# Designs tried in a protein design chat: VH-VL binders against NAD kinase (nadK). Part 74

Target 1, 268 residues: NAD kinase (nadK), of Syntrophomonas wolfei subsp. wolfei (q0aze0)
Amino acid sequence: MKIILVNNRFKENTEKKAQEIAGQLSALNVEVIIDNGLDEPYAGTVDFIMVLGGDGTMLRAARRYGQRAIPVLGVNMGTVGFLSNIEINELAEYLPLILREEYSLEARMMLEVAVFQQQSLLTRVFCLNELLLRSNSPRMLSFALEISGQKLEPYRGDGLIVSTTTGSTAYSLSAGGPIADPQLDAFIVTPVASHIINKRPLVVSPEREISLHLLEEREAIIGIDGQIKMDFGAENRVLIKRAPHPLLMVNLKAKPFFTSIDRSLQRQ
Key: E = the ipSAE of ESMFold2; O = the ipSAE of OpenDDE; V2 = 0.75 times the mean of E and O plus 0.25 times the DockQ between their complexes.

## First folded at step 7 (VH-VL)

Design E31 (from t18 with heavy chain H100W; framework fv_ixekizumab)
Fold by ESMFold2-Fast, scan of step 7:
Structure E31 (fold): chain C 268 residues (1-268), chain A 122 residues (1-122), chain B 112 residues (1-112)
Amino acid sequence: as target 1 above (268 residues)
Amino acid sequence: QVQLVQSGAEVKKPGSSVKVSCKASGGTFSSYAIHWVRQAPGQGLEWMGVIIPILGTADYNQRFKGRVTITADESTSTAYMELSSLRSEDTAVYYCARGWTYKTSSGYFDYWGQGTLVTVSS
Amino acid sequence: DIVMTQTPLSLSVTPGQPASISCRSSQSLLHSSGFNYLHWYLQKPGQSPQLLIYLGSNRASGVPDRFSGSGSGTDFTLKISRVEAEDVGVYYCMQALQTPLTFGQGTKLEIK
């Protein structure tokens, strides 16, 4: 059995814990690859991906490995998040189940994001939460949104979020989007500080294709899962589709989504 | 709690095809692999293939030479096994069985369907 | 394909006496995880097979402690410490290390 351990190198305790876990797994005849984010994704075949950290580390793992249809387990190393399933102090208890492959999987849709410049593909990335288009200056954006060939009236405001249902509790929530059951597949399209009051969040079929482009030259950026950032100008177009494969998340214990989000909202 | 219920017995002519269903109740259908195993009269068990509904992927025993197709409908929690170009040697009881989620290598079968007798005769 | 061989093919046991069934694989079933991917099933007359032992030595839920599995690599044994009338049927070992999954030819247990 070969496992990738994904960790955050900028947390020294997390890197040391990854080395400790790698040693324990090697003692059980498991081959371990450590991915701390510095190198390109491991290109070989693996059986399982274990993510040591918070939701941010899981988002990175999903972008790097989510399209390979490999089970991914989130192991929480600190504060409670939505994408981890077990705590680090529970790992020893659940490890036999992991090695015997005795766990259920939950499929989480992902976005495929393609950014073009004059018909040329600049970047193609996958993400678990969302794409954010936003102004990078005090000036408001004017932009076009097209959904499966249907051109909507122009948007004016600070930007737009195109989110998965998993991402409904991330930036989309902060911008006024709905909380969605992550078991559902849908795009959530949420305006950011729209000048037009009647622009509401949209929930659309995951079979839809969404495109965005600026109507005026402005300084804007595209953000992916809050971790990747790139400049976006009037010569650029972004195309968003459902990714070919969902992220396969490992469930070793029940984690009640609705009570978790409800508790989080009460703390705000 | 968990139950696999298969479709009823069928009598088919040589050269035709048969499609057997396996409806799962209890638990999470898409979280498990569904295997198909057959047993000819008076003989042992033979593995035919598996489907992993959450991925929509299937793997087959090559001895069936592309004659077997296993599919799943998650909306009805039902797996199907279709066997084409039937021969008299395909007369058997066909079982569906539940295995753990991802790989056949961990795959002990904790629940079995009741079996479906398929008789191929001219 | 991995070939599974069971011995004996049949045995008759007086109630209360022990029974032992052997299963041999043509290749090691010891996976890199440290587990042997060898499972035992019982098919009672007129019924579907049922799981007895999984991963070499673990009793399935509801299986009496009279049943035990042992072995590693290529040689495995299923033991019944005290055979009862309800234990009558055909016992199969199965390897799940690689596809195609393969079964032994079966061992028929009868009461004398």
Scores: ipSAE 0.029, ipTM 0.589, lowest interface PAE 7.6, mean pLDDT 87

Design E32 (from t18 with heavy chain H100Y; framework fv_ixekizumab)
Fold by ESMFold2-Fast, scan of step 7:
Structure E32 (fold): chain C 268 residues (1-268), chain A 122 residues (1-122), chain B 112 residues (1-112)
Amino acid sequence: as target 1 above (268 residues)
Amino acid sequence: QVQLVQSGAEVKKPGSSVKVSCKASGGTFSSYAIHWVRQAPGQGLEWMGVIIPILGTADYNQRFKGRVTITADESTSTAYMELSSLRSEDTAVYYCARGYTYKTSSGYFDYWGQGTLVTVSS
Amino acid sequence: DIVMTQTPLSLSVTPGQPASISCRSSQSLLHSSGFNYLHWYLQKPGQSPQLLIYLGSNRASGVPDRFSGSGSGTDFTLKISRVEAEDVGVYYCMQALQTPLTFGQGTKLEIK
């Protein structure tokens, strides 16, 4: 069995714990690859991915490995989040189930984001939460949104978020988007500080293709899961569609999504 | 233009509490995190904590454990920082600052309030 | 906690001359995203701090191009190519990689 341990090497406690867990797994004849984010993703075949950390570490793992149809388990290290299934102090209890493949899988949709300059593809990335188009200055953006060939009236404001249902509790929520059941597949399109009254969040089919471009030269950026940042100008266009494969998340214990988010919103 | 406007200066007795307000205007209040940073006279900056208004969640510097509470009222676009059990060494200018993204660890402070001087004297 | 150390703590510069401020962190600030979660602020006398540089090297809106940030991991530098009178104040670096967010002790820039 070959397992990738994804961690954040820049948190001393997490790095030490990852080494400890790697040693324990090696003692059980499990081959361990440690991915701390600095090197290229491991190119070989693996059986399982264990993410040690919070939501940010899971988002990185999803970007690097999410399209490979490998089971991914989030192990919480004390950070508040929605993408972990078990706590680190529970790992020993659940490890036999992991090794025997006695768990269920939950599919989470991902975005495929392609950025063009004219007709040239500049980059293609995958993400679990969202793409954010935002102004990189105090000036508002003027931009065009097209959904499956339908050109909407121009947007004017600070930006726009195109989110998965998993991302509905991330930046989209902060911008006034709805909370969505992550078991549903849909794009959530949420304006950021729109200056046009009646620009509402949209919930659209995941089979739709979404494109964005600026109508005026402005300093803007696109952000992917809050982790990748790219400059975005009037010569650029971004194309968003459902990724070919969902992220396969491991369920070892039930986590009540709706009661968890409800308590989070009412937290004192 | 985005602005953060704080409540006025206060003089407090040791052992009392103070509650400083920070009213945000010019942007979507729920889209951002509001951080609190203090500065004692002639000294550097010290991070106290943050509130994410849409989630109602707060995180604190453990140095203020049990003494600081940060809250938000989305209906008035106002964040509050309450510090209890005041000591003379809590005399400082207290700033609110907006995190450009709501995610605490990646945030940078694009706008700051004007500061509120809190003087603790016996 | 991540400790941020600035050098020098103060410097006096003749107008038009360059200035350089260093910031060192007790652990790497390079995130898996490829960004360094290090930001620079300027506090002018009697004013609130203002953002100068974010994510290591990006100039904030309205910040003159004579300001630049560089570095990665644990060692960062803020440079002013030619100091002007309005640059007087205290410069702070801040890490945002993990809570608690921590600042350097500050570098006071004065005109000779």
Scores: ipSAE 0.000, ipTM 0.368, lowest interface PAE 20.9, mean pLDDT 85

Design E33 (from t18 with heavy chain Y102W; framework fv_ixekizumab)
Fold by ESMFold2-Fast, scan of step 7:
Formats: structure tokens, sequence, C-alpha cells
Structure E33 (fold): chain C 268 residues (1-268), chain A 122 residues (1-122), chain B 112 residues (1-112)
């Protein structure tokens, strides 16, 4: 059995803990690859991915490995979050179940984001939460949104978010989007500070293709899961569709999504 | 807590097709592989294939490939096994079984359906 | 295909006596994880098969401690320390190392 340990190099004591866990797994005849984010993703085949950290570390793991149809377990290192399943102090208890594959899986849809310059593909990335199109200056954007060939009336404002249901509680929520059951597959399209009245969040089928392009030359960026930023100009177009594979999240213990989000929002 | 309930017995003519259902209750349907195993009267167990609902993919024993189709409907937590071009030697009890894992192999069958008798006669 | 061979194909035992069933595979079932992907099932008369032993030696939930599994690689054994009337049925080993999954021929256990 081969496991990737994904950790956050900037979290206190994370490197030492990753080495400890790697030693424990090696004693059980498990081959371990450590991914601290500094190098390119591991290119070989693996059986399981263990993410040591909070939601940000899980988003990075999903982007790097989510399309490989490999189980991914979030292990919380002391910060609160929605994407981890067990705490670090519970890991030893659950290791036998992990090695025997005695766990359930939850499929979380991902986005495939393709950025073009004219007819040329510049890059193709995957993400778990959202793509954000936003202005990179005080000037408003004027942009076109097309859903499966249907051209909507132009948008004018600070930007747009195209989110998965998992991402409904991230940037989309802050911009006025709905809270969605992450077990549903859907795109949530949420305007950011629209100057055109009646631009509402949209919930659309995950089988649709969404495209965006600027109608005027502006300084804009596209953001992926709040971690990747790319310049976006009038010569660019972005195409968003459902990724070929969902992220396979490991579920070792029950996580009550609705009571957790309700409690979190009432405390804010 | 976990239960697999199969459709009722069928009597079919040679050359026809049969579709057997397997409805899962309790647990998380999409998290597990659903296997199909048959048993001819007085004979042993023979693996036919598997569906992985979470990926929408199926794998088959090559001896049935081209005649067997295994599908799943996650909204109803139901797996189906359809066998075409029926022959008299296809007379058997057909079982669905849940693999403890989502994978096509490695899994042990922790829960079994009650079985569906399919009789193929002229 | 991996061929699974069980011996004996049938046995009769007096209640309270031990029973032993062998299962041999045409190639090693030991995976790089250290587990043997070999599982044992019991089919009681008129019933569906039920899981008895998994991963070579682990007893399934609800299975009495008089059942034990042992072996590694290509040779596996199921033992019943003290056979009881409820143990009547056909015992099957199954390999899950690779598809197609394959079963042994079955061993019929009867009370003498």
Amino acid sequence: as target 1 above (268 residues)
Amino acid sequence: QVQLVQSGAEVKKPGSSVKVSCKASGGTFSSYAIHWVRQAPGQGLEWMGVIIPILGTADYNQRFKGRVTITADESTSTAYMELSSLRSEDTAVYYCARGHTWKTSSGYFDYWGQGTLVTVSS
Amino acid sequence: DIVMTQTPLSLSVTPGQPASISCRSSQSLLHSSGFNYLHWYLQKPGQSPQLLIYLGSNRASGVPDRFSGSGSGTDFTLKISRVEAEDVGVYYCMQALQTPLTFGQGTKLEIK
C-alpha cells in the first residue's frame, strides 16, 4: 500500500508530525510519499491520500490529486473546518480501518476550468470550491456569461463566482449565494457586487458548460479556490464544466453538515 | 441495519432477457461496490460482475461479457443486473452482495441479498 | 483467472468434534499491503451465503470464536474447534486479489 501525506509547510509542527506519521505507516509496511506543496504533485500511482491540516490544505490536495479517483482523508491538525473528517489524535484508532478499506466514501463534484487566449488553451485546472472572476482595479467589469450556448444579458459589476455545492459555504456565501447540500451536484453562479439590478444567484445543472469573457478591456483576475490567481483580459475566455471525476472523500465518522453550518453562522 | 432486497423470481424463455433488481437500505449506497454472484442448482458460486455506483463504472467476468449489463440508480439506491440471450444453463439463483469497499476487487461481501431464482425453460 | 481449490469437498463430523477445511490458490493472494485477500463464506441450507472470515484470519461480526482462519500466500485453512448443529452448510473460500473474483468449489459440512 502507498499513501501520500499532504501537509501545510507553514503550519506549526506540521513537518515533524508528518514525519512521525510516515514512520508509523512505514512500520506497518506502508510506503509513504510526503507532499508539503513545494514540488510538483507526485506522478506515480498511490492507494490513498491523507491530508494533514485544515480546509486550505484539503483544497490544495483536491486540486493536485482529486481527478485520480483515489480516496482522500482530511485529518484536522487543530484548526476548525468543514473538509476534515477526523482529528489527528484519532488517527491511530482509525488506521486499521483505513488499511482494510473499511470506510465509506462521499463524492464531491469538482470544476474543470479551461482558460483560452483566442483559440489557444493557456491552462486547464481543477478545483473543489469555486472559480472567481473579479476586477483587479477600482473599475467595474463588463462581461458576458453564457450557459450551454445561451447568452445572458451583460453583467456589470465587480465579478462573478462559479461554485460547486461544496463551495457554497466559501466565497459564494459571502457574495450572497445559497447554502447547498454538498451531496447534490450543481453549479452555483453568484454575482459579485452587480450594478445591474435583478442579477440573482443561479443554480444550474452540473451537465451545463459555463463560459465567461470580458466585453471591455479591464484589469481582471480569475481565482481558483482562493489559492491560484491568473490575469484575465478581453482576449481571454474561460470555460467551466464538471470535472471528469469527483473528489472521493473518506468518511470514517458522521459529520452533521446542517447543524455544523447552522451553529457556525449563528456564532458569526 | 444494512439490507439488500432483490426482486422476485422469474421464468423466462430461451433467447429472452431478464433484469433483476437489488435495493439497498441502511448505510450509504454510493460508497460501496455492488457485486452479482449466481448459483446454479446444486452448484457453487460464480462471480458475474460489479458496479461502482460512486464512479458509474462496471466490470464483468469475461465469460458473461456481451450478455450481462450491471447498472445502478443512486436516487433509488438500487442496482440492476440484466442478462440477455438466456440459455437453459443460465437457470440459477442470482445474488447481489455488497463489497466492504468501493473497489472492484479486494472487498469481502459483508451483506448479501436474499437471492432471485431465474428459471430458463422452453 | 486465479483458480481456488478446496479440500475436502464434503465432510461429516460428530457434534463437538473439530473440522478443518483447506483452500489453495493458483497464485499468491498476499497483497503489498500485507493482507491476504482471501475470505470465507458459509451458506446454510436454503439461505444466502454469509461472511465468516475476512482477510485470511479476521472473524466477521457475530461469528463464534470456535471459527478461525489461518494461512498466507497460496494455502489457507478454516478451522472449527467444536462443530455444532448450526454449522451445517457449504463453506466457500473466495479470492479478491484480482477480477474476476473466484470461489472454491465449496465444502459441504454435515453432522454424522
Scores: ipSAE 0.371, ipTM 0.750, lowest interface PAE 4.2, mean pLDDT 89

Design E34 (from t18 with heavy chain Y102F; framework fv_ixekizumab; at its last look DockQ between E and O 0.07; V2 from the best seeds 0.00; counts 0 for: pae E 7.6 > 2, placed apart)
Fold by ESMFold2-Fast, scan of step 7:
Formats: structure tokens, sequence, C-alpha cells
Structure E34 (fold): chain C 268 residues (1-268), chain A 122 residues (1-122), chain B 112 residues (1-112)
């Protein structure tokens, strides 16, 4: 059995914990690959991915490995978040279940984001939470949104978020988007500080294709899961689709989504 | 709590097709593989194939040479097994069974349907 | 295809006596994870098969302590320490190392 341990290289204690866990797994006849984000993703076959850290580390793991249909377990290292399932001090208790493959899985949709210059593909990335188009200056953007070839009236504002249901509690929430059950598959399209008062968040079928391009030359960026940033100009367009495969998240214990989000909102 | 409930018995003519359903309740349908196993009268168990609902992928025993198709509808938590070009030798009880893992292999069958008798006669 | 061979094909036992069933595979069922992907099922008359033993030696939920599984690689044994009337039926081993999944021919256990 081969397991990838994904950790955050910028957290000193998580790298030390990754080494300790790797030693424990090796003693149980498990081959371990440590991924601290510095190198290219491991290209060989693997049976299981263990993410040691908070939601940010899980987002990185989802971008690197989420399309490979490998079970991914989030192990919390002391940071409160939505994407972990167990705490680090519970790992020893659950390890036998992991090794015997005795766990349930939750499919989380992902976005496929393709950025073009004219008709040439510049890059293709996958993400778990969202794509953000935003202005990189005080000036508002003017941009076109198309949903499955249907051209909407032009948008004017600071930007737009195209989110998965998993991402509904991330940046989309801050911009006024709805809270969505992560068991649903849907795109949530949330305007950022739109000057047009009738532009509201849209919830659309995950089978739709969404495209964006600027109507005027402005300084803008595309953000992916709050971790990747790319320049975006009037010569560019972006196409967003449901990714071919969902992220397969491991459930070893029940985690009540609605109770958790309700408590988080009351603390704001 | 977990139950697999199959559709009722069918009598079919040679050369026709049959589609048997298997509805899962009391658990998470998408987390598990659904396998199909048949048993001819007085004979042993024969694996036909499997569907992985969470991935939308299927794998088949090549013995059935393109005659079998296994599908799943996650919205109704129901798996289907369709067998075409029926012969008298296809007379059997057809079972669905849940693998404890989402994979096409490795899994043990922790829950079984009640079985569906398919009789192929002229 | 992996071929599974069970012996004996039939067995008659007086109540309270032990029973032993052998299952051999044409190739090793020991996976790189250290587990043997060999599972045992019981089909009682007129019923669907039910899980008895999984991964070579683990008893399924609700299965009495008198049932045990042992073996590794190509040679596996199911043992019943004290046969009871409710144990009658056909016992099957199944390999799950690779597709197509394959079953032994079955061992019919009857009470004398």
Amino acid sequence: as target 1 above (268 residues)
Amino acid sequence: QVQLVQSGAEVKKPGSSVKVSCKASGGTFSSYAIHWVRQAPGQGLEWMGVIIPILGTADYNQRFKGRVTITADESTSTAYMELSSLRSEDTAVYYCARGHTFKTSSGYFDYWGQGTLVTVSS
Amino acid sequence: DIVMTQTPLSLSVTPGQPASISCRSSQSLLHSSGFNYLHWYLQKPGQSPQLLIYLGSNRASGVPDRFSGSGSGTDFTLKISRVEAEDVGVYYCMQALQTPLTFGQGTKLEIK
C-alpha cells in the first residue's frame, strides 16, 4: 500500500509530524511519499492521500491530486476548518480502518478552469473552492458573462466569483453568495461589488459552461482557491466547467455541516 | 439498517433482454461498489460485474462478451443490470451485493439483495 | 482468471462436532498491503449469501465465535468449532484480489 502525506512546508511542526507519521506507516508495511509542495506532484500510482494541516493544505492537495480518483483524508493539525475529518491525535485510532479500506467517501465537485489568449490555451487548472475574477486597481471592471452560450447583460463592478458548493462558505459567502449543501453539485456565480443592483448570485447546473472576458482593457487578475494568481486582460477569456472527476473525501466520523456553519455565522 | 431491494421475478423469451434493479437504502449509496452475481439452479455463484457509482465506472466479467451492462442512478440510489441476447442457460437467480469499498476489487460483500429469478424459456 | 478450489464439496457432521473447509487459489491472494483478499460466505437454503469471514480471518458483524478463518497466500481454511443446526447451507470462498472476482464451487454442509 502507498500513501502520500501532504503537508505545509511553511509550518515547522507539520513537517516534523509528517516524518513521524511516515515512520509509523513504514512500520506497518506502508510505502510513504511526502509532498510538502516544493516539487512536482508524485506521478506514480497511490492508494490513499493523507492531508496534514488546515483547509489551505487540502485545497492544494485537491489541485495536485483531486482528478486521480484517490481517497483523500483531511487530518486537522490544530486549525479550525471545514475540510478536515479527524484530528491528528485521533489518527492512531482510525489507522486500522484506513488500511482495511473501511470508510465512506464523499464526492466533492471541482472546477476545471481553462484560460485562453485568443484561441490558444494558456493554462488549465482544477480547483475545489472557486475562481475569482477581480480588478487589480480602483477602477471597476466591465465584463461579459456567458452561461452555456447565453450572453447576459454586461457586468460592471469589482469582479465575479464562480464557486463550487464546497466553496460556498469561502470567498463567495463574503461577497453575498448563498450557503450551499456541499452534497449538491452546482455552480454559484456571485458578483463582487456590482454597481448594477439587479445583478444577484446565480445558482446554475454543474453541466453548464461559464465563460468570462473583459469588455474594456483593465488591470485584472484571476484567482484560484485564493492561492494561485494570474494576470487577466481584454485579450484573455476563461472557460469554467465541471471537472471530469470529483475529489473523493474520506469520512471516518460524522461531521455536521449545518450545525458547524450555523455556529460560525453566529460568531460573526 | 442497510438494505438492497431488487425488482421482481421475470420470464423472458430467448433473444430478448432483461433489466434488473437494485435499490439501496439505509446507507450512503455513492460510497460503495455494487456488484452483480448470478446463480443458476443448483449451481454455484458467478460474478458478472460491478458499478462504482461515485466514479460512474463499470467493470465486467468477459464471459458475458458485451451482453451485460451495469448502470447506476445516484438520485434514486438504484443500480441496474441489463443482460441482452438471453439464452436458456441465463436462467438464474441474479443478486446485487454491496462491496465494502468503492473499488472494483478488494471488497467483501457486506450486504446482499434478496435475489431476482430470471427464467428464459420459449 | 484466478481459479478457486474448495474441498470437500460436501460434508455431513453430527451436531457439536467440528467442521473444516479448505479453499485454494491458483495464485497468491496476499496484496502488497499485507492483507489476503479472500472472503467467506454462507448461503442458507432458500436465502441470499451472507458474509462470514473477510480478509482471511476477520469475523463479520453478528457471526458467532465458533467460526474462524485462517491461511495466507494460496491456502485458506474455514473452521467451525461446534456445528449447530443453523449452520447448514453452502459455504463459498471468494477471491477479490483482481477482476473477474471468482468463487469456489461451494461446500454443502449437512447435519447427520
Scores: ipSAE 0.567, ipTM 0.811, lowest interface PAE 2.7, mean pLDDT 90
Fold by OpenDDE, look of step 8:
Structure E34 (fold): chain C 268 residues (1-268), chain A 122 residues (1-122), chain B 112 residues (1-112)
Amino acid sequence: as target 1 above (268 residues)
Amino acid sequence: QVQLVQSGAEVKKPGSSVKVSCKASGGTFSSYAIHWVRQAPGQGLEWMGVIIPILGTADYNQRFKGRVTITADESTSTAYMELSSLRSEDTAVYYCARGHTFKTSSGYFDYWGQGTLVTVSS
Amino acid sequence: DIVMTQTPLSLSVTPGQPASISCRSSQSLLHSSGFNYLHWYLQKPGQSPQLLIYLGSNRASGVPDRFSGSGSGTDFTLKISRVEAEDVGVYYCMQALQTPLTFGQGTKLEIK
């Protein structure tokens, strides 16, 4: 068995823990690769991915490895989030099940985001939470939203979020989007500070395609999961689809999603 | 923090049945198997059977020849072991134990109940 | 059924001295996954059994490092590097390769 441990190099505690776990796994004849985000994603074949940290680390892991259809376990290390399944102090307890592959999987839809310059593809990325289009200045953007060839009325505002149901509890939520059951597959299109008061979020079928482009010569940015940023101008187009492969999240124990939502809201 | 709390001691007549309960707390009940192990006075441990609550499947030690029935209620996080046609040889402390597996085998028991003494006497 | 045989059945040890318990199975407990489905339990006087070693060589949570498990296939050993008074009880090995799960006879450890 070969396992990737994904941690955050900027958090020393996760690095130390990764090394510790690597030692333990090695003692059990498991090959371990540590990915702290410094280097390129490991290109070799692996059987399991263990994410040590919070939601941010999971998002990075998903972007780096999600397309490879590898089971991914979120191991929380003292943060509050939605993407971890077990706590770090529970890892020893569940490790035998992991190594024997005695766990269930939950498929989480990811986004395929393609950014074009005219007709040329600039980049293609997969992400678990959302794509954000926003202004790079204090001025509002004017941009076109098209869903499966249907052109909506032009949007005017600070930006737009296209989120998965997994991402519904992330930035989309802060922008006024609905909370979605992670067991559903759907796009959530949430306006960010639209000049049209009460502009409603859209829940869109995962079978549809979403296209965005600017209607004026303005500078904007594309954000992916709040971690990747790229410039976006009038010459650019973004196409959003359901990723061809979902993220396979490991489910070792039940996590009460809706109860966690209530707790999260109380903290706001 | 995980605890298995069993029902109290029982005194039974030969030929009768006994049903022992095991309530789990502090963990995820459905993610683990519940095993039953008994220990006659001054003797070793004997595995009786197992249930996987999430699957609703149970497996038994054939030595009991169908006298054992193991059930689970996920809503109350409680497992039950019923032993019928009791005989004096069934006098023992009965333990429930949590197994780390979704299978009937390969698991280890990381938590044990306090035990339930069942005495079978005329 | 897989027969588990422990030796010795009783052991008297001076505090601070090492102890060793052997467990043999009638067939190999090595699973195709590479793990040995052999576990060790300690039952202290008047208490329920408690997990000591799982999968041959892994210490359970809270188990002191003076305890170690080794072996593979049909021969396994539990070692206590320095026996303490709190180590008194009956030690059991258990195979979980196949049902029915079976235990060794138990090894009673006493302090001299």
Scores: ipSAE 0.022, ipTM 0.540, lowest interface PAE 5.0, mean pLDDT 91
Fold by ESMFold2, look of step 8:
Structure E34 (fold): chain C 268 residues (1-268), chain A 122 residues (1-122), chain B 112 residues (1-112)
Amino acid sequence: as target 1 above (268 residues)
Amino acid sequence: QVQLVQSGAEVKKPGSSVKVSCKASGGTFSSYAIHWVRQAPGQGLEWMGVIIPILGTADYNQRFKGRVTITADESTSTAYMELSSLRSEDTAVYYCARGHTFKTSSGYFDYWGQGTLVTVSS
Amino acid sequence: DIVMTQTPLSLSVTPGQPASISCRSSQSLLHSSGFNYLHWYLQKPGQSPQLLIYLGSNRASGVPDRFSGSGSGTDFTLKISRVEAEDVGVYYCMQALQTPLTFGQGTKLEIK
C-alpha cells in the first residue's frame, strides 16, 4: 500500500506530525510519500491520501490530486473546519480500517476552470471551493455572464463568485450567497457588490457551462480557492464546468454538517 | 442497516434477455462496488462483473463479454444486470452483493441480495 | 484467471467434531500491502451466501470464534473447532486479488 501525507510546511506542528505518522506507517509496511506543498505533485500510483491540517491544506490536495480518483481523508489538527473527517488523536483508532480499506466515500463536486486568451487556452485549473472574478483597481467591472449559451444582462460591480456547494460556506457566503448542503451538486453564482439589485445569487445545474469575460478594458483578477491568482483582462475569457471527477472524501466518522455550522464558521 | 433487494423470479425464452435489479437501502449506495454473482442449479458461485457507481465504471468477467451489461442509477440507488442472448445454461440464481469498498478487486462481499431465479426454457 | 481449488468437496461431520477445509490458489494471493485477498463464505441451505472470513484470517461481524482462517500465499485453511447443526451448508473460498474474481468449487458440510 502507498499513501501520500499532505501537510503545510509552514505550520511546524503538521510537518513534525507528518514525519511521526510516516514512521508509524512505514513500520506497518506502508510506503509513504510526503507532500508539503513545495514540490511537484507525486505522479505515481497511490492508494490513499491523508491530509494533515485544516481546510486550506485540503483545498491544495484537491487541486493536486482531486481528478485522480484517490480517496482523501481530512485529519483535523486542531482548527475547526468543514473538510476534516477525524481528529489527529483518533488516527490510531482508525488506521486498521484505513489499511483494510473499510470506509465509505462522499463525492464532492469540483470546478474545472479554463482560462483563454482570445481562442488559445492559457491554463486549466481544478478547484474545490470557488472561482472569484474581481476588479484589480478602484473602478468597478462591467462583465458578461453566459450560462450554456444563454447571455444574461451585463453585470456591473466588484465581481462575481462561481462556487461549488462545498464552497458555499467560504467566500460566497461572505458575499451574500446561501449555505448549501455539500451533498448537492450545483454551481452557486454570487455577485460581489452588484450595482444592479436584480442580480441575485443563482443556483445552477452542474451540467451547465459558465462563461465570463469583460465588456470593457479593466484590470481584473481570477482567484481560485483563495490560493491562486491570475491576471484577467479584456483579451481573456474563462470557462467553468463541472470537473470530470469529484473529490472522493473518506468517511470514517459521522460529522453532522447542519448542527456544526455556527461552530465551524466562527473562525471566518 | 444495509439491505439489497432484488427483482423477482423470471422465466425467459432462449435468445431473449433479462434485466435484474438490485435496490440498496439503509446505507450509502454510490461509494461501494456492486457485484453480480450467479449460481446454476447444483453448481458453485460464478462472478459476472462489478460496477462502481461513484466512478461510473464497470468491469466484467471475460466469459460474459458482449452478453452482460451492468449499470447503476444513483438517483434510485439501484444497480442492474442485463444478460442477453439467453441460453438454457443461463438458468441460475443471480445475486447482487456489495463490496466493502469502491474498488473492483480488493473487496469482500459484506451484504448480499436475496437472489433472483432466472429460468430459461423453451 | 486465478484458479481456486477446494478440498474436500464434501464433508460429513459428527456434531461437536472439528472440520477443516483447504483452499489453494494457482498463484499467490499475497499483495504488496501485506494482505492476502482471500475470503470465505457460507451458503446455508436455501439462503444467499454470507461472509465468514475476510483477508485470510479475520472473522466477519457476528461470526462465532469457533471459525478460524489461516494460511498465506497459495494455501489457505478454514477450520471449525466444534461443528454445530447450524454450520451445515456449502463453504466457498474466493480470491479478490484481481478480476475476474474467482471462487473455489465449494465444500458441502453435512451432519452425519
Scores: ipSAE 0.029, ipTM 0.606, lowest interface PAE 7.6, mean pLDDT 88
ESMFold2 (binder alone), look of step 8: mean pLDDT 92; pTM 0.950

Design E35 (from t18 with heavy chain K103R; framework fv_ixekizumab)
Fold by ESMFold2-Fast, scan of step 7:
Structure E35 (fold): chain C 268 residues (1-268), chain A 122 residues (1-122), chain B 112 residues (1-112)
Amino acid sequence: as target 1 above (268 residues)
Amino acid sequence: QVQLVQSGAEVKKPGSSVKVSCKASGGTFSSYAIHWVRQAPGQGLEWMGVIIPILGTADYNQRFKGRVTITADESTSTAYMELSSLRSEDTAVYYCARGHTYRTSSGYFDYWGQGTLVTVSS
Amino acid sequence: DIVMTQTPLSLSVTPGQPASISCRSSQSLLHSSGFNYLHWYLQKPGQSPQLLIYLGSNRASGVPDRFSGSGSGTDFTLKISRVEAEDVGVYYCMQALQTPLTFGQGTKLEIK
């Protein structure tokens, strides 16, 4: 069995814990690859991915490995997030179940984001939460949104978010989007500070294709999962569709999404 | 409780095809692989193939290559096995079985359907 | 393909006596995870097969503790410490290390 341990290079305790866990797994004849985010993603075949950290570390793991149809387990270290299933102090208890593959899987849709310059593909990335188009200056953007060939009236404002249901509690929520059951597959399209008052968040089928381009020259950026940032100009177009494979998240214990989000919102 | 319920017995002519259904109830249909296993009268068990609904992919025993197709409809939690170019040697009870994980390999079959008798006669 | 060989092919046991069934694989079923991808099933007359033992030695839910599995690599054993009348049927081992998944030829257990 080969397992990737994904950790955050900037957290001392996470790196130390990853080394401890790697030692335990090696003693059980499990081959371990440590991914601290510095190098290219491991290119070989693996059986399981263990993410040690918070939601940000899981988002990175999803971008690097989410399309390989490999089970991914989030192990929380510190602050409780939405993408972890067990706590680090529970890992020893659950490790035998992981090695015997005694767990259920939850499929989480991902976005495939393709960025073009005119007709040439510049890059393709995958993400778990969202794509954000935003202005990088005090001037508002003017941009076109097209959904499965249907051209909407132009948008004017600070930007737009195209989110998965998993991302509904991230940037989309802050911009006024709905909270979505992560078991559902859908795109959530949420305007950011729209000048047009009747632009509402949209919930659309995950089978649809969404395209965005600027209608006039502006300084703009596209952001992926709050971690990747790319310049976006009038010569650029972005195409968003459902990624070929969902992220396969491991469930070792029930995680009460609705009670967790309800408690979080009452405190904030 | 988890149950796999299969379609009823069929009698088919040589050269025709048969499509057997397997409806899963309870649990998370898409989290598991659905395997198909057959048993000729008085004989042992033979693995035919698997569908992995969460990935939409199938894998087959090469002995049946080109004749077997396994599909799934997640909206109805139903898996299907279609076997074409039927011969008298294909007379058997066909079982669907749930793998404990989505993987083709490593999996043990924790639940089995009741079986569907397919008789191929002229 | 991995070949699974069971011995004996049949056995007849007086109620209350132990029974032992062997399963041998043509290559090691020990995965790098440390587990053997070897599983045991029982098919009672007129019924679908049912899971008895998975990953070499783990009893399935609802299986009496009279049943135990042991072995590693290429040699595996299913033991029934005290055979009861309801244990009659055909026992199959199966490897799940690689496709195609393959079964042993079966061992028929009868009561004397």
Scores: ipSAE 0.026, ipTM 0.591, lowest interface PAE 7.5, mean pLDDT 88

